# Miniprotein binders against q56419: the designs that were tried, part 279

Target 1, 326 residues: q56419
Amino acid sequence: MEGRTLEEVQEEVFKRHGVLVPKKELEDLAKALEEAGLLLTEKVEARLKEEEEKLKRERPMRLAGLSYPEGEREARAFLEAFRASYPGEGEEARVLLMPHLEPSRVPEVYGAALAALEKTPPPERIYLVGVAHRPLKEKAAALPVPFQTPFGPALPDLPALQALDALLPFELFNTPLAFREEHSLELPLFFLKGRFPEARVLPLLVARRSPELGEALKVVLRDFPGLLVLAVDLSHVGPRFGDTPLTRTLAEEARRRDLGFLERLAEGEPEAALAFLGANPTRIDGVEVVASLLPLLRERKGKVLAHRLDLEAPTLSAVGAGTLVL
Key: E = the ipSAE of ESMFold2; O = the ipSAE of OpenDDE; V2 = 0.75 times the mean of E and O plus 0.25 times the DockQ between their complexes.

## First folded at step 19 (miniprotein)

Design eh7 (at its last look DockQ between E and O 0.90; V2 from the best seeds 0.87)
Fold by OpenDDE base, look of step 19:
Structure eh7 (fold): chain B 326 residues (1-326), chain A 116 residues (1-116)
Amino acid sequence: as target 1 above (326 residues)
Amino acid sequence: GDLIERLEELAEEVIEYLEEHGEEELAEEIEEQIEDIIEALKSGDTESAIEIFTELAETIARLLHRLGAPYELLYKVAKLLARVSEAARELGDEELFRRAWEAAIKAYDLARELLE
């Protein structure tokens, strides 16, 4: 019935099958489908409400047994293997940019992040800023509940979250359902919790650039010092993202954009990094996060530890990932 | 609409606290000023409303701090100042934005002092 009148449907059935279905029967069927649709919607809404109520207490693992091991011993072995995949040494990080891509796709990039964390004194708290892949009610959001990991729950820093909320022009604690399946927090958090089991976490999502977030965080970080983590991917190119299949030229462009972005961040010039991207033709994922955190990234010099453009062969598409320390 | 509702909520809490602590005259003055701010917002004089509110909110924050009010109440003042700062930015008034934002930080800092 997709946009067709009952009369048009009747005529089509007659033309195709030689049967004239009475209008009343079609009306009854339409009503039954509508009722079934309504019932389905109500059921979905009830389920979403239940999930939202659960998220008031904790955020369960969604990717355990898929992206990383569920068991603690296996999870520790997983961390060690990822660290081993990066042959270099890390540097101390005050700010860490790391990927949130499926870990198996870019193991050495996560390995570089682990190498940086090895050189980083255990923070009291971690500001974990991910990318919202679902709409948020506000430009940014937080979920002030424990996040489950194989290493135990990552506990929220409620005082710091409350302080941050007090300085934002919008409600920080919004759209809890956006956190339910958000991998941009879950995947980095696995590595972070594994390395710093005692650190509290501020799980933040950015949907749209919020300069206010960076300014508020700058004040909050004075009173609540911690490690800032940007959990962002880089270029997204190929058919999955609206491009032609990956070519050497397209890959070189993606790499140039990724590295040019990261290098300018490493120089302490986040505005220059954003300007370098322009319209962001290769769809660097982390743009809105970086744009929100400018006050915290300015004048901080650091180093690019790793970069990879990973091919997804079935779709001939590629995603960039990088690790940067500041 | 949302800003007005938030103002009314904050006003109610501040007034209630002041009345409970023997500052009835100040509560009445604050109520009158908030009514004026709301009227300005309703009339579309957003800039004037933000200016008046910023000044009032700074005074409220200092008063609440002096009285030893719960830090959460000062956080609410800071929050509302942050909201009006954003409204000023949206209007393109950078000076008013800066003033309201600085006031928000001040209210926040006063709240933090109550936690020490």
Scores: ipSAE 0.872, ipTM 0.949, lowest interface PAE 0.4, mean pLDDT 92
Fold by ESMFold2, look of step 19:
Structure eh7 (fold): chain B 326 residues (1-326), chain A 116 residues (1-116)
Amino acid sequence: as target 1 above (326 residues)
Amino acid sequence: GDLIERLEELAEEVIEYLEEHGEEELAEEIEEQIEDIIEALKSGDTESAIEIFTELAETIARLLHRLGAPYELLYKVAKLLARVSEAARELGDEELFRRAWEAAIKAYDLARELLE
């Protein structure tokens, strides 16, 4: 527990094994261990810098073979199966809200998004707004590089990204490593790229509500029209999220909260949707994104196409997912 | 602090451009006004500095547009106006926030016209 002198170590080794290890050899070992620790730190730092440099050129698939198929043919069949999971018809979207939850857990919710995309004229570009799960240096960020998919690279809309950056009071291209494992972009992008293979993308993350982002996007969308996608999940309830165990009553309340939020968005009343959630709406994943994008959501009426509160019995927890077109 | 550094960076680029295009008298006048704005920021007169910069930046944006400057320089003017607009909002000065933001959009629009 307490430090021992090298002489004490030397004596203990002699008593235990019958050999005398010179003090200098013990000193050399201690120095080597210290240097190895410093070298490991330097190697980790070098590795992270190398990954960051790679992300300045492209963003590779991270979830192929896990959340969706790696091969293009299988990926296309995957899209068809998800569309079939939603038997209804979609509507044309200028704005689409869709989840980023594991697709196999909410297949009809992703299927509803595909149904909406079927009715949507192919856009020149997609503004894909996800939720940062790693810290950003600013309230929001973008990564202006190709994102790889089984359907080929989703190319960035560099002119639109440059225009957006010009209207923000912070550097938009600020945290490349935050995109490395960000599923809130990768999972929706799989579906979007599969349906609109020629659309360019503005891959955006929100960490904290940014009213300035919404104001800037309103101007940029005027000059660079496209499809706005909010890639967000809804209620997070249960012990995984710091709550009491999920009961039928709590699940019904979460469903009402999700649907009330979505319906108010569908009425073109995003401020009312946020107010409906109350003073501490931290349990709905999409709140920071909606709060950032108010100017783009006001007065835009639409329809809730699907909702599911995904129940997980082993954890007594649930996550909500929905599809909304505006 | 950070705003002062960004003002100095923008001023350097604008002045260099104007000098390269035979507008040395205008470059000198703009440099003097930028120095006044920086002095106001250093003295804590932030609202006054934002107001003066907003008016100067609108003039600079129109000048750059008339001269056919690279649109990127106008984007930099727009971005700095967006930064001072945020500073005004943080001070609680809603009217100055709106004026600076409107000026940012105008500089952006002029940049867009040059791209056409």
Scores: ipSAE 0.860, ipTM 0.947, lowest interface PAE 0.5, mean pLDDT 90
ESMFold2 (binder alone), look of step 19: mean pLDDT 86; pTM 0.855

Design eh8 (at its last look DockQ between E and O 0.94; V2 from the best seeds 0.88)
Fold by OpenDDE base, look of step 19:
Structure eh8 (fold): chain B 326 residues (1-326), chain A 116 residues (1-116)
Amino acid sequence: as target 1 above (326 residues)
Amino acid sequence: GDLIERLEELAEEVIEYLEEHGEEELAEEIEEQIEDIIEALKSGDTESAIHILTELAETIARLLHRLGAPYELLYKVAKLLARVSEAARELGDEELFRRAWEAAIKAYDLARELLE
């Protein structure tokens, strides 16, 4: 009944089947469908509420056995293999930009992140800032619960989260359901927890640019020092993202945008990095995160360790990934 | 609307704390000022209301610190000031934004001192 009147449906049934269905029967069917729809909605709402209540205690793994191994021993071997995929040495990071793309697509980029982490003294806490791929009630959110990993739970830093909330003009602890399946936190966290098992975590999501987040974090980092991790992907080009199939020209443009963005960040010029992208025609994923964290990225010089534009052959699309240390 | 609701909630907690600690006269004065601010916000005199609210909230933070109030209450004052700063930014008042944000940091710092 997609926009058709009961009379139009009756006419169509009559035309197709030669049977005049009484209006009353059609009304009863519409009511039954509406009731079934309402029942489905209530069941979905009840299930969502149950999931939300579970998220008050912990965030379970969703990608274990899919994107990374569930078992700790296998997970450690996984880390070593990824580290081995990057032949270079890392640098100490105060800020780490790394991907959240499926690890198997860009192993050397994650390997570069691991190389950087090898040169980084174990932090007391990790500020893990991901991208919200689902709507948030506010510009940013946090989930103050343990995140499960193969290496044990990543425990939240509740005092630091509370301090951050106190300096934000919105409720930080919002939209818990957005964290349920958010891979932008889960995938990086695997690598981070594997390297720094004792670090507390502040799992943060950004949906829209929030300059307030960066200013608040700048104050909080004074009292609660730690490693800042930007878990972001770069360009998204091709049919999955509204473009034509990947061509040499499109790939070159994506790489140019990715590298130009990362290089300006490496120079300590995050505003220049954003300005370089303009309207962001290649859809760099990390723009809203970087825009939110400007106060923490300014004047920090660093190095681009890795970059890849990875082709998804079935869709002739590509996603950029990079590793940057500051 | 959200700012008013948060202001009302914080006011109730601050007033209750002051009454419980023998500062009844001060509680009454703060209540009256908050009511006036809320009325100004509702009437559309937002800039003036935000300015007065910034000064009042900063004063409340100092008072609560002197009384040795729970740090959580000062965090709520900091939060309110952060909200005020955002409201000022939305109005395009950069000076008031800066003032409210500095006050928020001050309230936060006062809260941190109570934890040390």
Scores: ipSAE 0.875, ipTM 0.951, lowest interface PAE 0.4, mean pLDDT 92
Fold by ESMFold2, look of step 19:
Structure eh8 (fold): chain B 326 residues (1-326), chain A 116 residues (1-116)
Amino acid sequence: as target 1 above (326 residues)
Amino acid sequence: GDLIERLEELAEEVIEYLEEHGEEELAEEIEEQIEDIIEALKSGDTESAIHILTELAETIARLLHRLGAPYELLYKVAKLLARVSEAARELGDEELFRRAWEAAIKAYDLARELLE
């Protein structure tokens, strides 16, 4: 009804349904819809305020029973099944790139991450850097509360988070609601907490590239050593993402860009990896995170352990996922 | 805009701390310099103001460290310097950007020394 007069609406109703609705009744309906919209907005705002208050104390599981099992025993069996999906050996990671795509879609990619964690000494803390799927008030954000998992709460590293905030030109703790449904933290955290149950976590989101974040983290990691995890997906191609239906040519290009990106990162060349993508025509998810973390990725060589470009048959689209150790 | 508000908030805390610890003369000197810096920021002399602010904030950090101030207050000085460094970068003053960032790290390191 936006952009239309009541007379135009009346005419369209008559044309489609053969009934002439009096103008007064259309006016009453418009007023009722306006009131309902205001009440819906007020209800939504109250709900969001309630959720924000809850997020000041903890971040509950949102994907238990959907993406991973709710119970601890079943969750541990889930981890073992994913590890078995990757028959290869891992390597020690000082930096781990892993996906945040639905685990059942890319089991061997998550299995490769688990294989890397097997070779990695238990860290005191994990810097978990995901991709914000909701707007942040700043370029990046953290939520300094326990994140619930089937393996118990993942406790925040409050001293390290405070130190990080002290070196940023913006408030790090700036958008609690952006964490409410953020799967780029929750899905990797399930695997990380399952393998490192005693590690504290710095749960970080990047919305837009923040060179400041990388420079600050370089200083903080000096004093608070730990495992750096880039929880990012790769290419996003197909109609769900604004392309024509997925073709063999588009899929081949997406795979080429995914692997070229990962291979350049594995050579310790993060600037070259970004340059390789140019305008990022296949919408690799990890670009803003990598661009933020350049000081931590330069000259750090490693290995690509796994990659899949996974088809979303119902949408004729695909998403790439990879596992990289540095 | 926002830098002025952050500076005013930090200044209030620093001045209160210095007065409580017998440094009232120094608190008055710092307050005067902060007023000058804020006036320069409001008048649009931003590059000159953040040059002076960088030097003042470094002096404040060393002073707070010598007095054994709470490390949180030094973290606030480091954060102000990180804001100053970003302001310098936005102005295209790469030399001041680097200088202010180095000052932020120094204030942070002083805070860490108090924790140790």
Scores: ipSAE 0.857, ipTM 0.947, lowest interface PAE 0.6, mean pLDDT 91
ESMFold2 (binder alone), look of step 19: mean pLDDT 86; pTM 0.852

Design eh9 (at its last look DockQ between E and O 0.89; V2 from the best seeds 0.87)
Fold by OpenDDE base, look of step 19:
Structure eh9 (fold): chain B 326 residues (1-326), chain A 116 residues (1-116)
Amino acid sequence: as target 1 above (326 residues)
Amino acid sequence: GDLIERLEELAEEVIEYLEEHGEEELAEEIEEQIEDIIEALKSGDTESAIHILTELAETIARLLHRLGAPYELLYKVAKLLARVTEEARELGDEELFRRAWEAAIKAYDLARELLE
């Protein structure tokens, strides 16, 4: 019945089947379908509410056995293999930009992140800032519960989360369902928890640029020092993202934008990095995160450790990934 | 959230705390001031209201600190002041934004002192 009148449906049934169904019968059927739809909606809402209540206690693994191993021994071997995929040495990080793309697509980029973490003293806490791929009620959100990993639960830093909330103009603890399937936190957290098993975590999502988040975090970091991790991807180009199939020209433009963005961040010029992107025609994923964290990125010099533009052959699309230490 | 709703909730908690600790006269004075601010906000006199609110909230934070109030209550004051910064931004009042943010940090710092 999508967009059709009852009369049009009646006429169509008559044309197709030679039966004139009374309008009243069609109305009753439409009502029954509507009622069934409402019932389905209520059931879905009830299920979502149940899931939300579960998220008050813990965030379970969603990608274990898919993107990474569920078992701890296998997970450790996974980490080692990823580290081995990057032939270089890392540098100590105060800020780490790393991908959240499917690890198998960009192993050396995750390997570079692991190399950086090897040179980083174990932090007391990790501020893990991901990208919200689902709408948030506010510009940013946190989930103050344990996140399950193969290495045990990543425990939240509740005092630091509370301090952060106190300095934000909006409720930090919003939209818990957005965290349920958010891979931008889960995938990086696997690597981070594997390297720093005792670190507490502040799992944060950014949906829209929030300068307030960066200013608040700057104050909180004074009292609650830790490693800042930006879990962001770079360019998204090709048919999956509204472009033509990947060409040499399109790939070169994506790489140029990715590297130009990362290099300016490495120079301690995050505003210049954002300005360089302009309208962001290659859809760099991390723009809203970087825009939110400007106060923490300014004047910090660092190094780009890895970059890859990875082709998804079935869709002729590509996603950029990078590892940057500051 | 709505600034008025947040203010009403904080006011209730602050007033209750003051009354329970023998500061009934001060509670009444704060209640009256908050009511006036709420009325001003409802009438559309936002700039004047948030200016007064900023000063009052900072004063409340100092008072609560002196009384040894729970740090959580001072965090709520900080959060209110943070919310005021958003109003100041919407108005394009950079000075008010700065003042409200400084006050928010002050309230936060006072709360942290109570935890030490």
Scores: ipSAE 0.886, ipTM 0.956, lowest interface PAE 0.4, mean pLDDT 92
Fold by ESMFold2, look of step 19:
Structure eh9 (fold): chain B 326 residues (1-326), chain A 116 residues (1-116)
Amino acid sequence: as target 1 above (326 residues)
Amino acid sequence: GDLIERLEELAEEVIEYLEEHGEEELAEEIEEQIEDIIEALKSGDTESAIHILTELAETIARLLHRLGAPYELLYKVAKLLARVTEEARELGDEELFRRAWEAAIKAYDLARELLE
C-alpha cells in the first residue's frame, strides 16, 4: 500500500480478485497497518537504544564461529594457518594497509599482513582505521571500549583517544551503533590482537574523507607513537556493485587500478594514488581513508606484499584486497 | 550557530573555574570579550570574530595552564580552536586557518604538560 490511495487499492483488488472491498474496510485496514507500523518502529527504536547502551561498555565478537574460531587455541592455530598461506617474508611496517574482506576469500593477503607484523616491533598502540559501512553522524568516529576477541579483549587507548577528540572539530565518540556489526574493524583486529596481545587499540571508522582527522592524528602520533593500520578493501566490480557482469576486461581493469593505487602509495605519493583513480570507476573503498590520512602517508615509501582480486561467484562480482607496508 | 553554542558552553566552564580560583576580575573581562565575539558572530562578522576568538582562546589556554587547571578544560579549549580552524578553512582564509591550528596545538600542548 506504499504511496497508493485507498481507491487505487480498491480498484486493484477488484481487477485481481473480482470483488469490491468497501472503502470503509480499506480505511480501517489502512489505519490498523499504520498503527502497527508505528508500534514496530517504537519497538525497534527501543531495542536499538538498548544495544547502543551496551556498546558503550564493550563491543562483543560478532563473527566468531563464522569468519574465525571462537576458542583461543583454535584461533591461534587459525592465525598460523593464515601465515602459512603466504610463503614470503614480510617487512617492518610503520603503516600497514590490509583488507577487511572475509579472510577465507584472501588468505594469502592476510598472511602477508601477518608476515609484516612478524618484522614489526610490538607497538604500544594500534591506530586501526576502518571503513564505516553504516552511516556516521560525523565524517569519522571511534568507540572507546574493549573489543572482544578470542585472544582476550583489545583494550582501548583512552588517553590517545581523548587527545584525538580534543583536536577534532566534531565529537569523535558519535555513533556507537555503527560499530555493532562493523567487520572492517573486527576482522583486521583478530589478526592484530593475535600478534600484538599487549597493544592497545584506537578503533576508528571513516565514512567520508576528513582532512581534520589526518591533521589531528599527525599531532597525536607525535605524543602517542604506534602502528597505523588502514583496514580497507580495493576494487568492487560486477553486478552487485552496479556493473555489467564481471568480464575479463573489467577484472583486468580492476587489478590494474588496485595495483596502480597501491604502487603510488608505496612511493609515498598518496595524492598521486588518488588522482590515478580518477572517478574511481572500480570503486576502491580505501579512497576515503587515504584522503583523510594524507599527512601520515606523504613521503613514506614501502612495498606491496600481496594482492588478490577475488571472485564472488553467486553475484558474478569481485573484490580486490591487498597488503602494503610503509 | 554551532560555534556560538560551543563558545557559550566553554565560556561557562572557564568563567566558573576562574571565579572559584579567585580570578573574578579576569572572569569578568573574559565574559565581556566573549559576549562581544558572540555579537559579532550573530551579526555576520564571522571572519573578524574568529580572528579575535583565536587570540582570546589562546590567552585563556595560557591562563588556565598557569593556574594549574584540569587538563580536560585545556582540551576543551583546543577543541574549540579546532572548530575555529574548520571555520577558517570554510572561509578560505589561509592565514587564519594556520594561526587557529597553531593555537589549537598550543592549547593541546599545554594540556599535555599538565598531564606529565
Scores: ipSAE 0.849, ipTM 0.946, lowest interface PAE 0.7, mean pLDDT 92
ESMFold2 (binder alone), look of step 19: mean pLDDT 86; pTM 0.857

Design gg1 (at its last look DockQ between E and O 0.68; V2 from the best seeds 0.00; counts 0 for: pae O 1.6 > 1.5, pTM E .767 < .8)
Fold by ESMFold2, look of step 19:
Structure gg1 (fold): chain B 326 residues (1-326), chain A 119 residues (1-119)
Amino acid sequence: as target 1 above (326 residues)
Amino acid sequence: DPEEVLEKAEEAIERAEEALERGDYETAIEEALKALELLLQAYAETKDPELLEKALEAAQLAIEAARRAGSPELIARALYALAKVYARLAELLPEEARRYWEEAIKLYDEARRIAREHG
């Protein structure tokens, strides 16, 4: 009722339908609707609080049986199939950029990441930095709990997470619900945990660029060495993302922007990589992560191992994915 | 709301000081760190720089209590808390950001040294 009185409603019903509904019955209906709305809100709020409490203890698999196999034996075979999709050799990574796009869409890009991991000494811990697809209360967040995988739980590096929190101007542990369905951590973690089963993890999300995060991580990595992983996708073009249907011209532009971005990162020039994107017209989703991590990317040279701009035929759209080692 | 948070912080400081006087150093540290967090919440809302000075005082109270208790773990926790105050200062006062960030790193380094020496 948009400011109408019950008498006005009663009169309108009578005018339209010829039925006089007593005011008390309208009052009873309004009360019942209000109470039903309050009960629904209370149930939703209770469920969210319950989910938050569960996430304080562990983060369960959400994509097992959908994006990767649930069983450990099948999951290991899955890893080997992806490695086989990339016939090249990897290179040792101190920093790895890899996608979080559905693995079956870009198998050789994940295969290139696996090839890089083969050349990488097993780290004590992995700094896994994904892209928040739900709002965070702050620019970045972490969830200091085990993440379940088919290879067993990926245990958090609690001392390193506490140290990181101590150097940030905001509470690092700030939005547990944002992790509940966050595939940008879960999909790369499957591959990382499969190759480094003993590594602990710092599961981090970036929503908006935070220079403070990069400066703090530079200090923390000095004391807690490990593998830094940027779990990001590249261009997003086409109608699903607000463009015209994908054309050859748009696809070539997206590839050029993806590769130009990656190549500048590979030269140790992350500021130049960001400047090359300008207003980011092809919506590379790695930009906020790279902008946060500048101190860790400067002067670190490497190589682009793989790239694909993957066509979504039903939506006439495409998403880019790449593998970069630094 | 900010006034309520500040009132709670002042009560926590009083409890920390009382605990320190009676030699209950663990309680003194816990209450001082509670006050620190409440003062930072009030600062975030009001932007009153006096609250940051009070936060520094709460952190120093925690360090003093930890020193008297002789607990390396509690000292390191208090040093982390003080480092975080300086990290927040560096963000909030960009004209002095480099100086505050250097202080945050010094306190962090001391906490790490203590953690390495005592496990």
Scores: ipSAE 0.612, ipTM 0.824, lowest interface PAE 1.6, mean pLDDT 89
Fold by OpenDDE base, look of step 19:
Structure gg1 (fold): chain B 326 residues (1-326), chain A 119 residues (1-119)
Amino acid sequence: as target 1 above (326 residues)
Amino acid sequence: DPEEVLEKAEEAIERAEEALERGDYETAIEEALKALELLLQAYAETKDPELLEKALEAAQLAIEAARRAGSPELIARALYALAKVYARLAELLPEEARRYWEEAIKLYDEARRIAREHG
């Protein structure tokens, strides 16, 4: 009843239907709706609690059979096809920036990531830093449980996660429900687990820039070396994101922002990359992740392997994706 | 409920103190660490400084229990716990942030040293 009084509702019904509904009947209806609302809330809360309890044990696949194959054999064929979509050679990565967009939209960008991983010695652990598309209680979070993949579970590095938690000024193990449907971890993890089946994983989400995360990770990486992966998309432009339909001018601006951002990262100048974006008018997704990881990105030179601005034709919108090695 | 969490943490601290008095150092550290985690969790939600003060007390109790036990592993665990508190104090007290951060790293490094030497 969106803030209307019972008297206003009664008057509206009278105006529309010529019937004066007794106030008592409206009160009884309001009470019944309130009770139904409370019951619905309780049911939702109970369900969320059940899901949270499940996430204490494992994070199941959500996108298997949708974004990638569920079966291991088919999943391996999927990896090979994606690798084949990128005609170039990769470079060894200490830091990998790769997309988390739907793989079918940007196959060659994921192919470039796979090409980089081919040149990368198997890491003991992978620091997988995604973007929180749901609110977190803190600036960043981790989920210290196995993540299911077609290649078996990606096991957490509990000692390294514990070390990170010890150095952060906030509780790292917060908001487990944010991980339940977070594709920014699940999609990259498919490719990473397929390439490095024995690597442990630190699944991290960033909601807001945390300089403390980068400083803490710098210390942790000293004792727990591994591959750092930034699972981020680039520009988001068009009607889905509050712009006009994609035009040549808008696409050129998105590409300019994406490439200018990636190139400055490749030069080892992450602060310059952020400054180049300013107010981020094309809504580069990875800004908060990069801003959090500055201590790990400084002075690291690398190479942009791939970039694409992919059109979503039904919405006349586009999303940028890139692969960068450092 | 923050009040319920505080009550549970206080009960755990009391159990830790009783265990320490009777020389049950393993129980003392486990209960103290339990209290610390409860307090830090509640602090994450409320940002109440009093919870960090109690968390510091719990961490100190864990360190004392570990020291009395003479267990390097328990000492390492207690130092990690104290590092967590100092890291949060750095957030809470910006004027002292550098000092608390440096101390948190120092405690972490010492805990890691101990763990490497005895793991």
Scores: ipSAE 0.115, ipTM 0.626, lowest interface PAE 1.6, mean pLDDT 88
ESMFold2 (binder alone), look of step 19: mean pLDDT 80; pTM 0.743

